# VHH binders against q9p7j3, part 120

Target 1, 174 residues: q9p7j3
Amino acid sequence: MILPLFPETQVHVFVYENVSNCAAIHEQLISQNPIYDYAFLDAATILYKKQVYSAIIRALEDRRDEQMKTKTIHSEVILSLSPKTEISSAFRQFSMTKKSKNIVVVKIDSKLTEEEEFERLDKLVEGNRVEFSDEELQKLIDFKVLKKNYKLDPSTLENPLASILSSIALRGYS
Below, E stands for the ipSAE of ESMFold2; O stands for the ipSAE of OpenDDE; V2 stands for 0.75 times the mean of E and O plus 0.25 times the DockQ between their complexes.

## First folded at step 9 (VHH)

Design w9 (framework vhh_6qgx_2; also named aa9; at its last look DockQ between E and O 0.90; V2 from the best seeds 0.00; counts 0 for: pae E 2.8 > 2)
Fold by ESMFold2-Fast, scan of step 11:
Structure w9 (fold): chain B 174 residues (1-174), chain A 124 residues (1-124)
Amino acid sequence: as target 1 above (174 residues)
Amino acid sequence: QVQLVESGGGLVQAGGSLRLSCAASGRTFKGYGMAWFRRAPGKEREFVATISWRGGSTFYTDSVKGRFTISRDHAKNTVSLQMNSLRPEDTAVYYCAAEPGYALFDTASEYDYWGQGTRVTVSA
């Protein structure tokens, strides 16, 4: 996929449910294995396709402007999902954990096609791939986690899209 | 209820220039991407240009690259479209639109807020 604001950047997003090897993946991420250079997100934190794309655009803006706060574009995507200031809080709130069951995986600047990335990820992730769609994401979301991460009140929880997307774009300003 | 109001349209000769403005009324669009679309007689709405809230990211349709410039003024809550080297093919009603976060797609259906449009006529 190509996003209009960054037409030279290839973006692939994959969703897996019922993943049984999150602990093994987490171990590889901690050891900084380059084979695992993806953004591994807990699907409990993602409600919309646009939420992921907005974080990607923010990360790409920060890379373009030489303002990345993390070492890789993929870790910058994880940070960019957060409306919070501290990087450790963002990773705690949005990253896949050893106990995660459903994950969203983002790859930026792939030299591989989407099908080749899927084949590669299928060897790393022991779970069922589902479509990257709002419908599928809404089956995996945890609304208590979403509310906490974006500081949503009960009225915004009924239709949180604009609040979430503007929070990502505002860079911590309200 | 929320309104975007376009202005600056008119009649101009080919090769001329016009500056369109879009003003927000009743709210600010903090954290919103802003865009210009146009609709020529007998055509569907066509994407023209977009600008991110921070103002650093822009995208233009190929037919206007190098001729049109989109800009944003946070103090005035306005978005402008400077149109240079106008062609008869640029004749259209021009619309201002807003989308929360970033302009992710150049399709009209992705935008939640729209102005009523301002007419631009370019004579041959």
Scores: ipSAE 0.593, ipTM 0.800, lowest interface PAE 1.5, mean pLDDT 87
Fold by OpenDDE, look of step 9:
Structure w9 (fold): chain B 174 residues (1-174), chain A 124 residues (1-124)
Amino acid sequence: as target 1 above (174 residues)
Amino acid sequence: QVQLVESGGGLVQAGGSLRLSCAASGRTFKGYGMAWFRRAPGKEREFVATISWRGGSTFYTDSVKGRFTISRDHAKNTVSLQMNSLRPEDTAVYYCAAEPGYALFDTASEYDYWGQGTRVTVSA
C-alpha cells in the first residue's frame, strides 16, 4: 500500500496469529539475516491500524530528515511505536519475542506487490494470516501490556487512540 | 477542548489567490496532524490537503495539486492554505481539521476537531 504522506514508498503490513516459530524468527533477527528484513511486532502491543501507520510515518520522516536513532528503517518503526526514547525499552515493549504467539509484520520500501510480499513472508512465518484491521487487532491485544506501554490511566482510557498517537508523535519533543 | 477558527475567505476572481488561516485556541497543534476540507454548494465534504504535525510531509487532492499549498507555523499555532490559480469549482466553505498524531488519511472521520469554516467564492 501507499501512504498519502509518502507516495513513493511502498509499505506492507501483515498480521499473523498462532505463530509457532517466533523463537526461530527471533534467532534470525538476532543474527541479522537479510531475508528477515522486516519489523516484527508483538501483536499483543498493537491495538489500532493507525498506531502502526503513525509509527511508520514517524520512522519515514526520521529517515527523510536524517534523524533516525536506529540503524534500519524497520528498527526505527519499532522505536517509533514507543513513548520512550530508549531503544532498548522500545524493543522490549513492542518487538516480537521468542514467546510471542501473534505478530504484526511491517515491510518498508517493498519492491513487490502485497500478494508477492505475502508469499515471500509466508515462507518465513508459520502461522495463520488474518486481516490487518482494528477488529482483528482488538482480538489479539493484551490490554495490560498496552496500558503499561503507554501509561494509560482512567483519564486516557476514554480515548486510548488519541493518547497512543500523541505519545508516538511527541516522543522526544517534550 | 481544542477550538479551530478559520479566516481568510472571501470573493476572488478566477485566476486569483487567497490565503486561508486556521488558528487553534485552548491547545497547541503540537502533536496534531492538520488538514483542510471543503464543501461546495450541492456537494459533499471533500478532502483538500493535509500536513503532518512535524510539518515536513503533505498530501493534496488531485484537483488542487500544483495550485494549493498547505503549511503550518508551530510558533503561531496556525495552519495555512495558500490557494493560487483559483477556479470557480474551488468555490466552497473551507474547514480546518485536526487529528492527534499524524494526519494519515484523507477521510473526514479520522479527524477529531473541526472549525466552523470560511467561505471562498471564485467568480468566473
Scores: ipSAE 0.864, ipTM 0.925, lowest interface PAE 0.6, mean pLDDT 95
Fold by ESMFold2, look of step 9:
Structure w9 (fold): chain B 174 residues (1-174), chain A 124 residues (1-124)
Amino acid sequence: as target 1 above (174 residues)
Amino acid sequence: QVQLVESGGGLVQAGGSLRLSCAASGRTFKGYGMAWFRRAPGKEREFVATISWRGGSTFYTDSVKGRFTISRDHAKNTVSLQMNSLRPEDTAVYYCAAEPGYALFDTASEYDYWGQGTRVTVSA
């Protein structure tokens, strides 16, 4: 897909549930295996499609403006989900871990169609692909984790979207 | 009582220019994406342009590319639309809009806050 604010950049987002090989994927990410050049997120931290798209746009803006803090655009997406500037915290809070069961996978600068990219990714991930939709994400979220990551309080819990999206946009600027 | 207020509309001849401005009253729109939409008589609102919170990312509908420029001023909490080389088909009521975070898409349903509009009439 193409996001209007960056019309020259193809992005794809996939969601997998019941992933059995997160430990193996994590090992490949630590080894910096180029076949695994994606952002692997823990789905327990993602409630909205707009959450992911906002982090993608933030990472792309930072790359264009030469303000990236991490080594790759995919690691920058992980940082960009966080309301805080500290890199290690962002990875601990949002990245897939060895213990993750459900994941969201982001590819930026894809030269492939969504289905072609899926065919490559499906060889790496042992799990069930589900639709990237708010309906599916809501089944996979851990609300306790979401509340902690974004410091949500009872007044915002009925509709936390605005608070989350503003946090992503404001990181480092407030 | 959050309100977006557009200004700068009016009557102009084809080939002329106008600058629209949109100011927030009652709050600042810190961390919000901003956009302009327009509505010609008898038609639905159509997307014109959007600008990211930091002001460095913009997107325009095809019919205005190269003629219109969106910009924002964080100190004044305003967004502007510079409209050059105006054509009769640009005649419309122009609305500014805002949504929290980034303005990700070019559809009206993405935007939470709307102004009342400013009328632009471009004569032949």
Scores: ipSAE 0.438, ipTM 0.743, lowest interface PAE 2.8, mean pLDDT 88
ESMFold2 (binder alone), look of step 9: mean pLDDT 82; pTM 0.848

Design x1 (framework vhh_5j56_2; at its last look DockQ between E and O 0.23; V2 from the best seeds 0.00; counts 0 for: pae E 10.0 > 2, unsure alone 64.3 < 65)
Fold by ESMFold2, look of step 9:
Structure x1 (fold): chain B 174 residues (1-174), chain A 125 residues (1-125)
Amino acid sequence: as target 1 above (174 residues)
Amino acid sequence: QVQLVESGGGLVQPGGSLRLSCVASGFTEFTFSDYAIGWFRQAPGKEREGLSSITSSRGDSTSYSDSVKGRFTISRDNAKNTVYLQMNSLKPEDTAVYYCAAGWELTYPRDFDYWGQGTQVTVSS
């Protein structure tokens, strides 16, 4: 996919459920293996497609403006999901861990079609691909985690999307 | 808020040794063992250089830059919330302000959010 504001940047997003090898993937990420240069998110933290797209857009805007805080665009996506500016907090809250079961995987600056990228990713992830859709994401979310990550209260739980998107867009503005 | 305090710097002759300490405090949700700790240095007019890091997520796992590998040893005492840098065979080129830094140890690539104020190490006759 190509975002209108970033026409030279190809982005792919994949969702996997029932992933059995998150611990192995995590080891490769810590080792900075370039084959694993993706953003691996815990699906328990993602409720909406727009949540992911907004984080991608924010990360790309920060790269364009030379305001990135992390070392890679994929780590910047993880940071951009967080309402806070601390890198460690963002990874703790949103990244895939050894214990994750379902994941959302983002590739930015892909030189491959979606199907070609999937073929590579499918060799790395032992799980079942599902559609990147609000319907599928809703099945994988942990609402206790979502509430904690975005400090949702009863009024914002009524319409969590607006509160979440505001947190992503306004991070660091104060 | 996590706070880091370095100590153990000072003046030493070439070929000498020094042991730096980094004491951490201010944890709220997680403990010291959940954080990766790194040592960095910055000499006047130069960019900050990463030297060594240690994690606990898979047992104490250490890494070293080529400039210090074999001469410096990082170690960790989680009971005392302390990380050490043993610096042997010191050279004038090791003269710098030394900083410890902490980040969530499952961060990838490893990034550090919390920094100490630094301790001066001077290697001269």
Scores: ipSAE 0.005, ipTM 0.372, lowest interface PAE 10.0, mean pLDDT 85
Fold by OpenDDE, look of step 9:
Structure x1 (fold): chain B 174 residues (1-174), chain A 125 residues (1-125)
Amino acid sequence: as target 1 above (174 residues)
Amino acid sequence: QVQLVESGGGLVQPGGSLRLSCVASGFTEFTFSDYAIGWFRQAPGKEREGLSSITSSRGDSTSYSDSVKGRFTISRDNAKNTVYLQMNSLKPEDTAVYYCAAGWELTYPRDFDYWGQGTQVTVSS
């Protein structure tokens, strides 16, 4: 996938459900294993495709402007999902944990086709790939977590996407 | 949230040694071993400077500033949620408040999120 604002940057997003080896993946991330150069998100925190895309775009903009706060572009995607500026908070809010069961995986700067990247990633993730769609994401979301992460209330829950995107876009601004 | 407590500071003569400890607590979801730890110091009228850092035991990489390289050694004991700074061959210019900081392993070292209260180290004859 190519984003209009970043035509030279190829991005792939995958969704896995019933992942059995999140703990193992988490260990590899902590070890900074370069083979695991992805953003691993907890699917329980993701409701919309646009939420993910917005975070990706924000991360890419930060990189472009040399304003990244995290070690890698993929970590920056995780940070970019959060309305908070604290990096550790963002990771706790959105990053895959050892206890995660469903995940969203983002690859930035891929040199492979989507299918090729999937084949590569599928060797790392022990789960079932599902479509990256709002419909599938809606099945995996934990609304309690979502409400907490973005401080959603009954009024904003009528249009959560707008609130989420605003939170992402305005992070660090008051 | 994560809390850090430094100890081991005090008064020492030039050429002497001190061992600082940083004990971490308050972890949720992530454990101590998931955090990188850094030591910093700030002398009166000077900016805070980084001295040393150690990554998680899974990556166990250490770094030192030129000012302390060869004299200071950083180590960690994950079983005790503690990071140590062994300071040898201390000099008067090492006098400062020493701080411990913790950050998620996957962040830039410059972006530590948690800081201790600091411990005073005074090197004087």
Scores: ipSAE 0.021, ipTM 0.353, lowest interface PAE 6.1, mean pLDDT 90
ESMFold2 (binder alone), look of step 9: mean pLDDT 79; pTM 0.810

Design x10 (framework vhh_7yz9_2; at its last look DockQ between E and O 0.01; V2 from the best seeds 0.00; counts 0 for: pae E 14.5 > 2, placed apart)
Fold by ESMFold2, look of step 9:
Parts: structure tokens; C-alpha cells; sequence
Structure x10 (fold): chain B 174 residues (1-174), chain A 119 residues (1-119)
């Protein structure tokens, strides 16, 4: 897909449930294997499509403005999900871990169609692909994790989208 | 501002041993996993070993059984004990804060300490 603000940048987002090989994927990410050049997110931290798109847009804006803090656009997406600027905290809170069961995978600057990118990714991930939709994300979220990551109290948790998007937008970058 | 400083590299004969140290400052060392990478000229940095904040260790296949990573939180120091060294282990060794994959290099890397293993 194409984001209106970045019409020449092809982005794909995939969701997998019941992933059995997160430990193996995690080892490849630590080793900086270029075949794994994606953002691997823990689906327990993602409730909305807009959450992911807002992080992608923020990362692309920071790249355009030469303000990226991380090495790759994919690592910048992970940072951009966080309300804080500390890189290590953002990765601990949002990235896939060895213990993750469900993941959201983002590819930016793809030279492949969505189907071609999926076929490549599907060789790496042992799990069931599901639709990238608010309905599927809602099944995979951990609300305790969401509350902690965005510091939501009970009143904010009733309508968390605005609070989450404000945290991403107001993180202190332009 | 935080810093990682590697030391303990040098020239050693094949079959020998070296102990590398990496001393951290400017952050709460005990809150982070630490790792070692190595790099030969013209290649990307290769993962060697990792130790979690809780002390669990993981090693690259090429060094399993020969290298041991450890940490001393009181000294803000992570160690790499390298035994049975081979010429293939010749590289510059880098200490890493946390999980540096997909992140900016200056935030997670030390300056490096060269290791040369002679035949």
C-alpha cells in the first residue's frame, strides 16, 4: 500500500498469529541478518491499524527530515511507536521477543508486490497469517501491556486511540 | 552521555586464550543485556555472544564451547573469555549495550579492541 503523504514509498504490513519460531527470528535480528530487514512487532502491543500507520508516518517524516535516531527505517518504526525517545525502552516494549506468540511485520520501501513480499516473509515466519485489521488486532492485544506502554488509566482506557496517537505525535519531534 | 570501553585484545598464538573486558558508564548497567560482536575488514559485524540482564547466555555456533560471556554488575563490566583461539577468530571485538540490531550504531557500540591470532 501507499501512504498519501509518501506516494512513492511502498509499504506492506502483515499479521501472524500462533508463531512458533519467534526465538529463531529473534536470533537473526540480533545477528543483523539482512534477509530479516523488517520491523517485527509484538502484536500484544498493537490495538489499532492507525497505531502502526502513525508510527510508519513518523518514521518516514524523520527520514525525510534527516532526523532518524536509528540505523534503519524499520528500527525507526519501532522507536516511533513509543511515547518516549529512549531507543532501548522502545525496543523492549514493542519489538517481538523470543516469547512472542503473535506478531505484526512491517516492510517499508518494498520493491515487491504484497504477494511477493508475503511469499518471502512466509518462508521466515512459522505461523498463521491473518488480516491486518482492527478486528484481528483486537483479538491479539494484551490490554495490561497496552496500559503500561502508554500509561493509560481506567478513564483513558475506555477510549485509548486518541491518547495513543497523541503520545506518538507529541513525542517531541517535528 | 554514556560510553563503552573495550580492552584486553592483543596478539596471541593459536590455541591460546584472551579475556576481553568492556566497562560501561553513564547508564544503569544492570538494567540491560550486553553482547559481543566482531568484525573483519570489509564485512559487517558478526554476533558472537549475548548475556541477558538475568544472566542467561547465548553464543554463535562458531564459538560455542570456546568462549564464555559473563558480567559483573558491581563493576559495570561485561567479559568475554576466549579459549582455544583460532586464526579465524582474528577480528576487532566490539561490546554492545542491549540489542543493537536495527539501531543506530553510536548508541549501542564500544570503540573496539583488536584481537590477532597467529598460526
Amino acid sequence: as target 1 above (174 residues)
Amino acid sequence: QWQLVESGGGLVQAGGSLRLSCTASGFTFSDYAMGWYRQTAGNEREWVAYITRGGDTTYADSVKGRFTISRDNAKNTVYLQMNSLKPEDTAVYYCAKDYPFLEGESDYWGQGTPVTVSS
Scores: ipSAE 0.000, ipTM 0.144, lowest interface PAE 14.5, mean pLDDT 82
Fold by OpenDDE, look of step 9:
Structure x10 (fold): chain B 174 residues (1-174), chain A 119 residues (1-119)
Amino acid sequence: as target 1 above (174 residues)
Amino acid sequence: QWQLVESGGGLVQAGGSLRLSCTASGFTFSDYAMGWYRQTAGNEREWVAYITRGGDTTYADSVKGRFTISRDNAKNTVYLQMNSLKPEDTAVYYCAKDYPFLEGESDYWGQGTPVTVSS
């Protein structure tokens, strides 16, 4: 897909459930294997498509403005998901772990079609691809984790999307 | 066409208990998180509890330790066990499909069941 604000940047997002090799993927990420040049997110922490898009946009803006806090655009996406400024905290909150079962995978600056990118990624991820939609994300979310990550309370739970987007947008300003 | 039907409301004395039920139809119940809200006249609808597809539960602070949300996928039903009820729990209770949505949306609710807690 193409984001209106970044017409020259192609983005793909994939969702996998029942992934059996998260530990193996995690090891490759630690080793900084360039084949694994994606943002691997724990699906338990993602409730909305717009949450992901907001983080992507934030990361792209940071890159555009030469204000990236992390080394890669994909790591910046992970950071951008967090209301916290600490990179380590953001990764602990949102990044795929060895214990993850379901994941959201983001690719930025893709030169491939969605299908081609999927074929490439499918060689790396051992799981079932599902649609990138609010409906599917809703099935995979851990609401307790979501509440913890964004400090949601009864007053903000009425519109968690607004709260999440505000947290992402205002990171570092509160 | 999906539908939610709440039941189990009524009049109860303070300290008493009620069990609310919400029966769902028209969608794959087991694929969705379910929740409960409550509303009093002139006030906004208040979140009470949610249960995820996997059975994880979360509660508003005002009901923690007193209310329990559960689900029976075989019966397409979500329950709210309300113990140690207080007068401030008096409200119309609504069953909700999915996680919280943007304010102003109304399509996620049932008809509601009234709960009155007397002093």
Scores: ipSAE 0.005, ipTM 0.245, lowest interface PAE 11.3, mean pLDDT 90
ESMFold2 (binder alone), look of step 9: mean pLDDT 80; pTM 0.805

Design x11 (framework vhh_7yz9_2; at its last look DockQ between E and O 0.01; V2 from the best seeds 0.00; counts 0 for: pae E 15.4 > 2, placed apart)
Fold by OpenDDE, look of step 9:
Structure x11 (fold): chain B 174 residues (1-174), chain A 119 residues (1-119)
Amino acid sequence: as target 1 above (174 residues)
Amino acid sequence: QWQLVESGGGLVQAGGSLRLSCTASGFTFSDYAMGWYRQTAGNEREWVAYITRGGDTTYADSVKGRFTISRDNAKNTVYLQMNSLKPEDTAVYYCAKDYPFMTGESDYWGQGTPVTVSS
């Protein structure tokens, strides 16, 4: 996928359910294995495609403006999901954990087609790929976690997407 | 052909109880989270409760401790047990598919079931 504002950057997003090896993946991430150069998100924290895209765009903008707070574009995506400026908080909120069962995987600056990237990633993730859609994401979401992460209240629950996107966009301005 | 049919509404005195049912058809019920909304005339629909595929529940603050959402996948039905009802609970109650939030699209359909709580 090509983002209109970043035509030189190819992005791929994958969703996996019933992943059995999140602990193993997490270990590789801690070890900074370059083969695992992705953003691994806990699907329980993701409700919308636009949430993911917004975070990706924010991260790419930060990179463009030389304002990244993290070391990698993928870690910046994770940070960009959070309304908080603290990197540790963002990772605790949105990053895949050893206990995760369902994940969203983001690849920035891919040189491969979606299918080729999937084949590569499928060797790393032991789970079932599902469509990257709001329909599939909503099956995997934990709304308690979502509400906590974005401090959603009754006034914002009618349109949580707007609140989420605002939180992402305005991070650091409140 | 997606369809949701709500039932169980009626008139009840304050402090009373009602049990609402919503029967779904036209889709694989067990694959979707379900929710309840309520609406009064002239107001926007208010989210009430949500239940995931796995049975995890979430409630609006206004109904916590009083309402219980549950589901029976074998019957393609989601329930709302309403206890300790208050006059402010008076509304038409709607069942929703997928989202516990209004997206402006077809997350819910049907005629709803009216609940009236008298003081």
Scores: ipSAE 0.000, ipTM 0.246, lowest interface PAE 11.6, mean pLDDT 89
Fold by ESMFold2, look of step 9:
Structure x11 (fold): chain B 174 residues (1-174), chain A 119 residues (1-119)
Amino acid sequence: as target 1 above (174 residues)
Amino acid sequence: QWQLVESGGGLVQAGGSLRLSCTASGFTFSDYAMGWYRQTAGNEREWVAYITRGGDTTYADSVKGRFTISRDNAKNTVYLQMNSLKPEDTAVYYCAKDYPFMTGESDYWGQGTPVTVSS
């Protein structure tokens, strides 16, 4: 896909459920294996497509403006999901872990079609691909985790999208 | 303490070949991805190739098709076969345990083996 503000940057987002090899993938990510150069997110933390797009846009804006705080654009996406600037907490809260069951995978600066990128990724992930949609994400979310990560209270749980997007957009300004 | 020892570097004419070796000790070699990096004077070390513990390989675009990484777990050794060498490949080549740049561990580097490719 093409984001309107970054027309020359191709981005792909994939969702997998019932992933059986998150521990093996996690080992590869900690070992910084370049075959695994994606952002691997825990789907339990993602409720909306717009949540992911907003983090991608924030990461791309920071790269454009030479204000990235992490080493790669994919790690910057993980940071950008967080309402705070502390890198280690962002990774702890949003990154896939050994215990994750469902994941959202982001590839930025892809030189491949979605189908070609999927073919590569599918060799790495042992799970069932599902559509990247609000409908599928709602099946995978953990609302207790979402509430904690974004400090949502009962009044915002009816419409959490605006609160979440504001947290992503305002990170580092409060 | 663990150790990585590179060997096999030297002076070679453009178009020639070299085979680098890196012997590991002090850790369970088969548990780790292994890689090669290189460094020219005044620059940061750059990634060249990696091999996962399961044997999958990846290469930097600049060496793809010319370099081959392999491993022999019984000998605790990772190899870099370098073919069709160019003057631009001139560098000190370092063996790496895991992925040092992402872990931030400077102790995961070998001592290096210099390669000079003359035109």
Scores: ipSAE 0.000, ipTM 0.136, lowest interface PAE 15.4, mean pLDDT 82
ESMFold2 (binder alone), look of step 9: mean pLDDT 79; pTM 0.799

Design x12 (framework vhh_7yz9_2; at its last look DockQ between E and O 0.73; V2 from the best seeds 0.00; counts 0 for: pae E 8.4 > 2)
Fold by ESMFold2, look of step 9:
Structure x12 (fold): chain B 174 residues (1-174), chain A 119 residues (1-119)
Amino acid sequence: as target 1 above (174 residues)
Amino acid sequence: QWQLVESGGGLVQAGGSLRLSCTASGFTFSDYAMGWYRQTAGNEREWVAYITWGGDTTYADSVKGRFTISRDNAKNTVYLQMNSLKPEDTAVYYCAKDYPFLTDESDYWGQGTPVTVSS
């Protein structure tokens, strides 16, 4: 429902709080272990569900158009959250790090139901699942990080969602 | 045009130590994660150590406790201190900029510096 342009692409999004093993997960991602083929985001950088879905849509559009810059659709989602085109900056700003406490996890092209995918993911993440909702995300956000990542100033704080979504949609053409 | 120049390799007896250096130019060094990889003849490059822009380090299991990665942002240099060297550490060691495992394998590599550990 949220992804009408990609109706045959199943997407799952999970949120975990109080995660204790981000360092171990990070090592598996560096090693390119296929069991960990998800996008792991630091929840301190995510305020809205639409922020995540807009990045997913941008990544899927780039895959459809053969314009991806990274090796996997999941790394492309992380790039797509950034207002800039540089891969290193996007990962520094948005990806889970060894010091992260709360994470958002995205799976694209899933062949499993949400609960089946959760059962697989829950074996990998040592933390507590919470609902993927704007209410839960706002409890986990760091507004100083959000402001810096999207260069929000007092004039944009009244409706930061529109500014954030514009940055994602217009990346590379601003 | 960015550049990575490795140095400090050589021949050393098992149990010995070497320190590798990689000096960077042509990019804002402090903004990037840096890593060391190594390659033996006939094999793919393998990750050895990584250091983030903030100084957090991660090591492959085979070198934990023996190797230390560090960086000096004022000198645009990343180091690999290799202690208690073993013959299986013999390889060409490459400095890496950014996250080469997320992009094409040829991106962001230095020229390499050979290390030989004699038995």
Scores: ipSAE 0.017, ipTM 0.447, lowest interface PAE 8.4, mean pLDDT 85
Fold by OpenDDE, look of step 9:
Structure x12 (fold): chain B 174 residues (1-174), chain A 119 residues (1-119)
Amino acid sequence: as target 1 above (174 residues)
Amino acid sequence: QWQLVESGGGLVQAGGSLRLSCTASGFTFSDYAMGWYRQTAGNEREWVAYITWGGDTTYADSVKGRFTISRDNAKNTVYLQMNSLKPEDTAVYYCAKDYPFLTDESDYWGQGTPVTVSS
C-alpha cells in the first residue's frame, strides 16, 4: 500500500495467528539478520489498523525530519506505537516476544508487491495469515495489555482509538 | 550515567569452563534485557546470549547447550557460564544493555573481557 503523504514509500502489513516460531524469529532479530528486516509486533497490543498506520506515519515523519530515535525505520515504528519516549519501554510494550502467539508484521520501503512480500515473509513465519482488519485484530487483542500500554481509563475506553492516536501523535510533546 | 563492567575473562584449555560477569550501574537493572556479545579481530561483533526482563534466555546456535546466561538483579549483574569451551570461542566478550541493535549509539557496551581458549 501507499500512504498519501509518503507516495514514494511502499508499506505492507501482515497479521499472523498461531505462530509457532516466535522464539526463532526473536533470535534472528537479536542477531540482526537482514532477512528479518521487519517490525514484528505482538498482536496482543494492537487493536486498530489506524493504530498501526499512525505509528508508521509517525516513524516516516521522524525519518523525513531526521529525528529518528532508533536505528531502523522498523524499530522506529515500534517506538512510535508507544506513548513513552524510551526505546526499551516501547519494545517491552509492543514488540513481539518469544512467548508471542499472534503477531503483526510491518514492512517499510518494500520493493515487492504485497503478494510477493507475503511469499517472502511466509518463509520466515510459521503461522496462519489472517486479514489485516479491525475485526481480526479485535480477536487477538489483550485488553489488559492495551489499557496498560496507553493508560486507558473509563473515560477514554469509550473511544480508545482517539486516545491511542493522541498518545502516538503527542509522544514527547507532553 | 550508566556503566557496564565485564570481568572473568582469561586463558582456558579446550573443554574447560569460564564464568563471565557484567556489573551494571546507573540504571534500573531489572528494567532492561541484558546480553553477551563477542568479537574477534577483523570480524563483526556477534551476539552470544540474551536474557530478557522476565528472565527468558536466548542463545546463538553456536553456543547452545554449552553457555548459560543468568542474572542477579539484587547485584545488578549478568553472568555467562561458558562450559565445554572451544578454540573458536576465543574472542573479546562484551556485555550489552538492552538491545544494541535498536540504536545507532555504540554506548551500550562495556569495555569487554578477553577469552582465549587454547587447543
Scores: ipSAE 0.155, ipTM 0.596, lowest interface PAE 2.0, mean pLDDT 91
ESMFold2 (binder alone), look of step 9: mean pLDDT 79; pTM 0.795

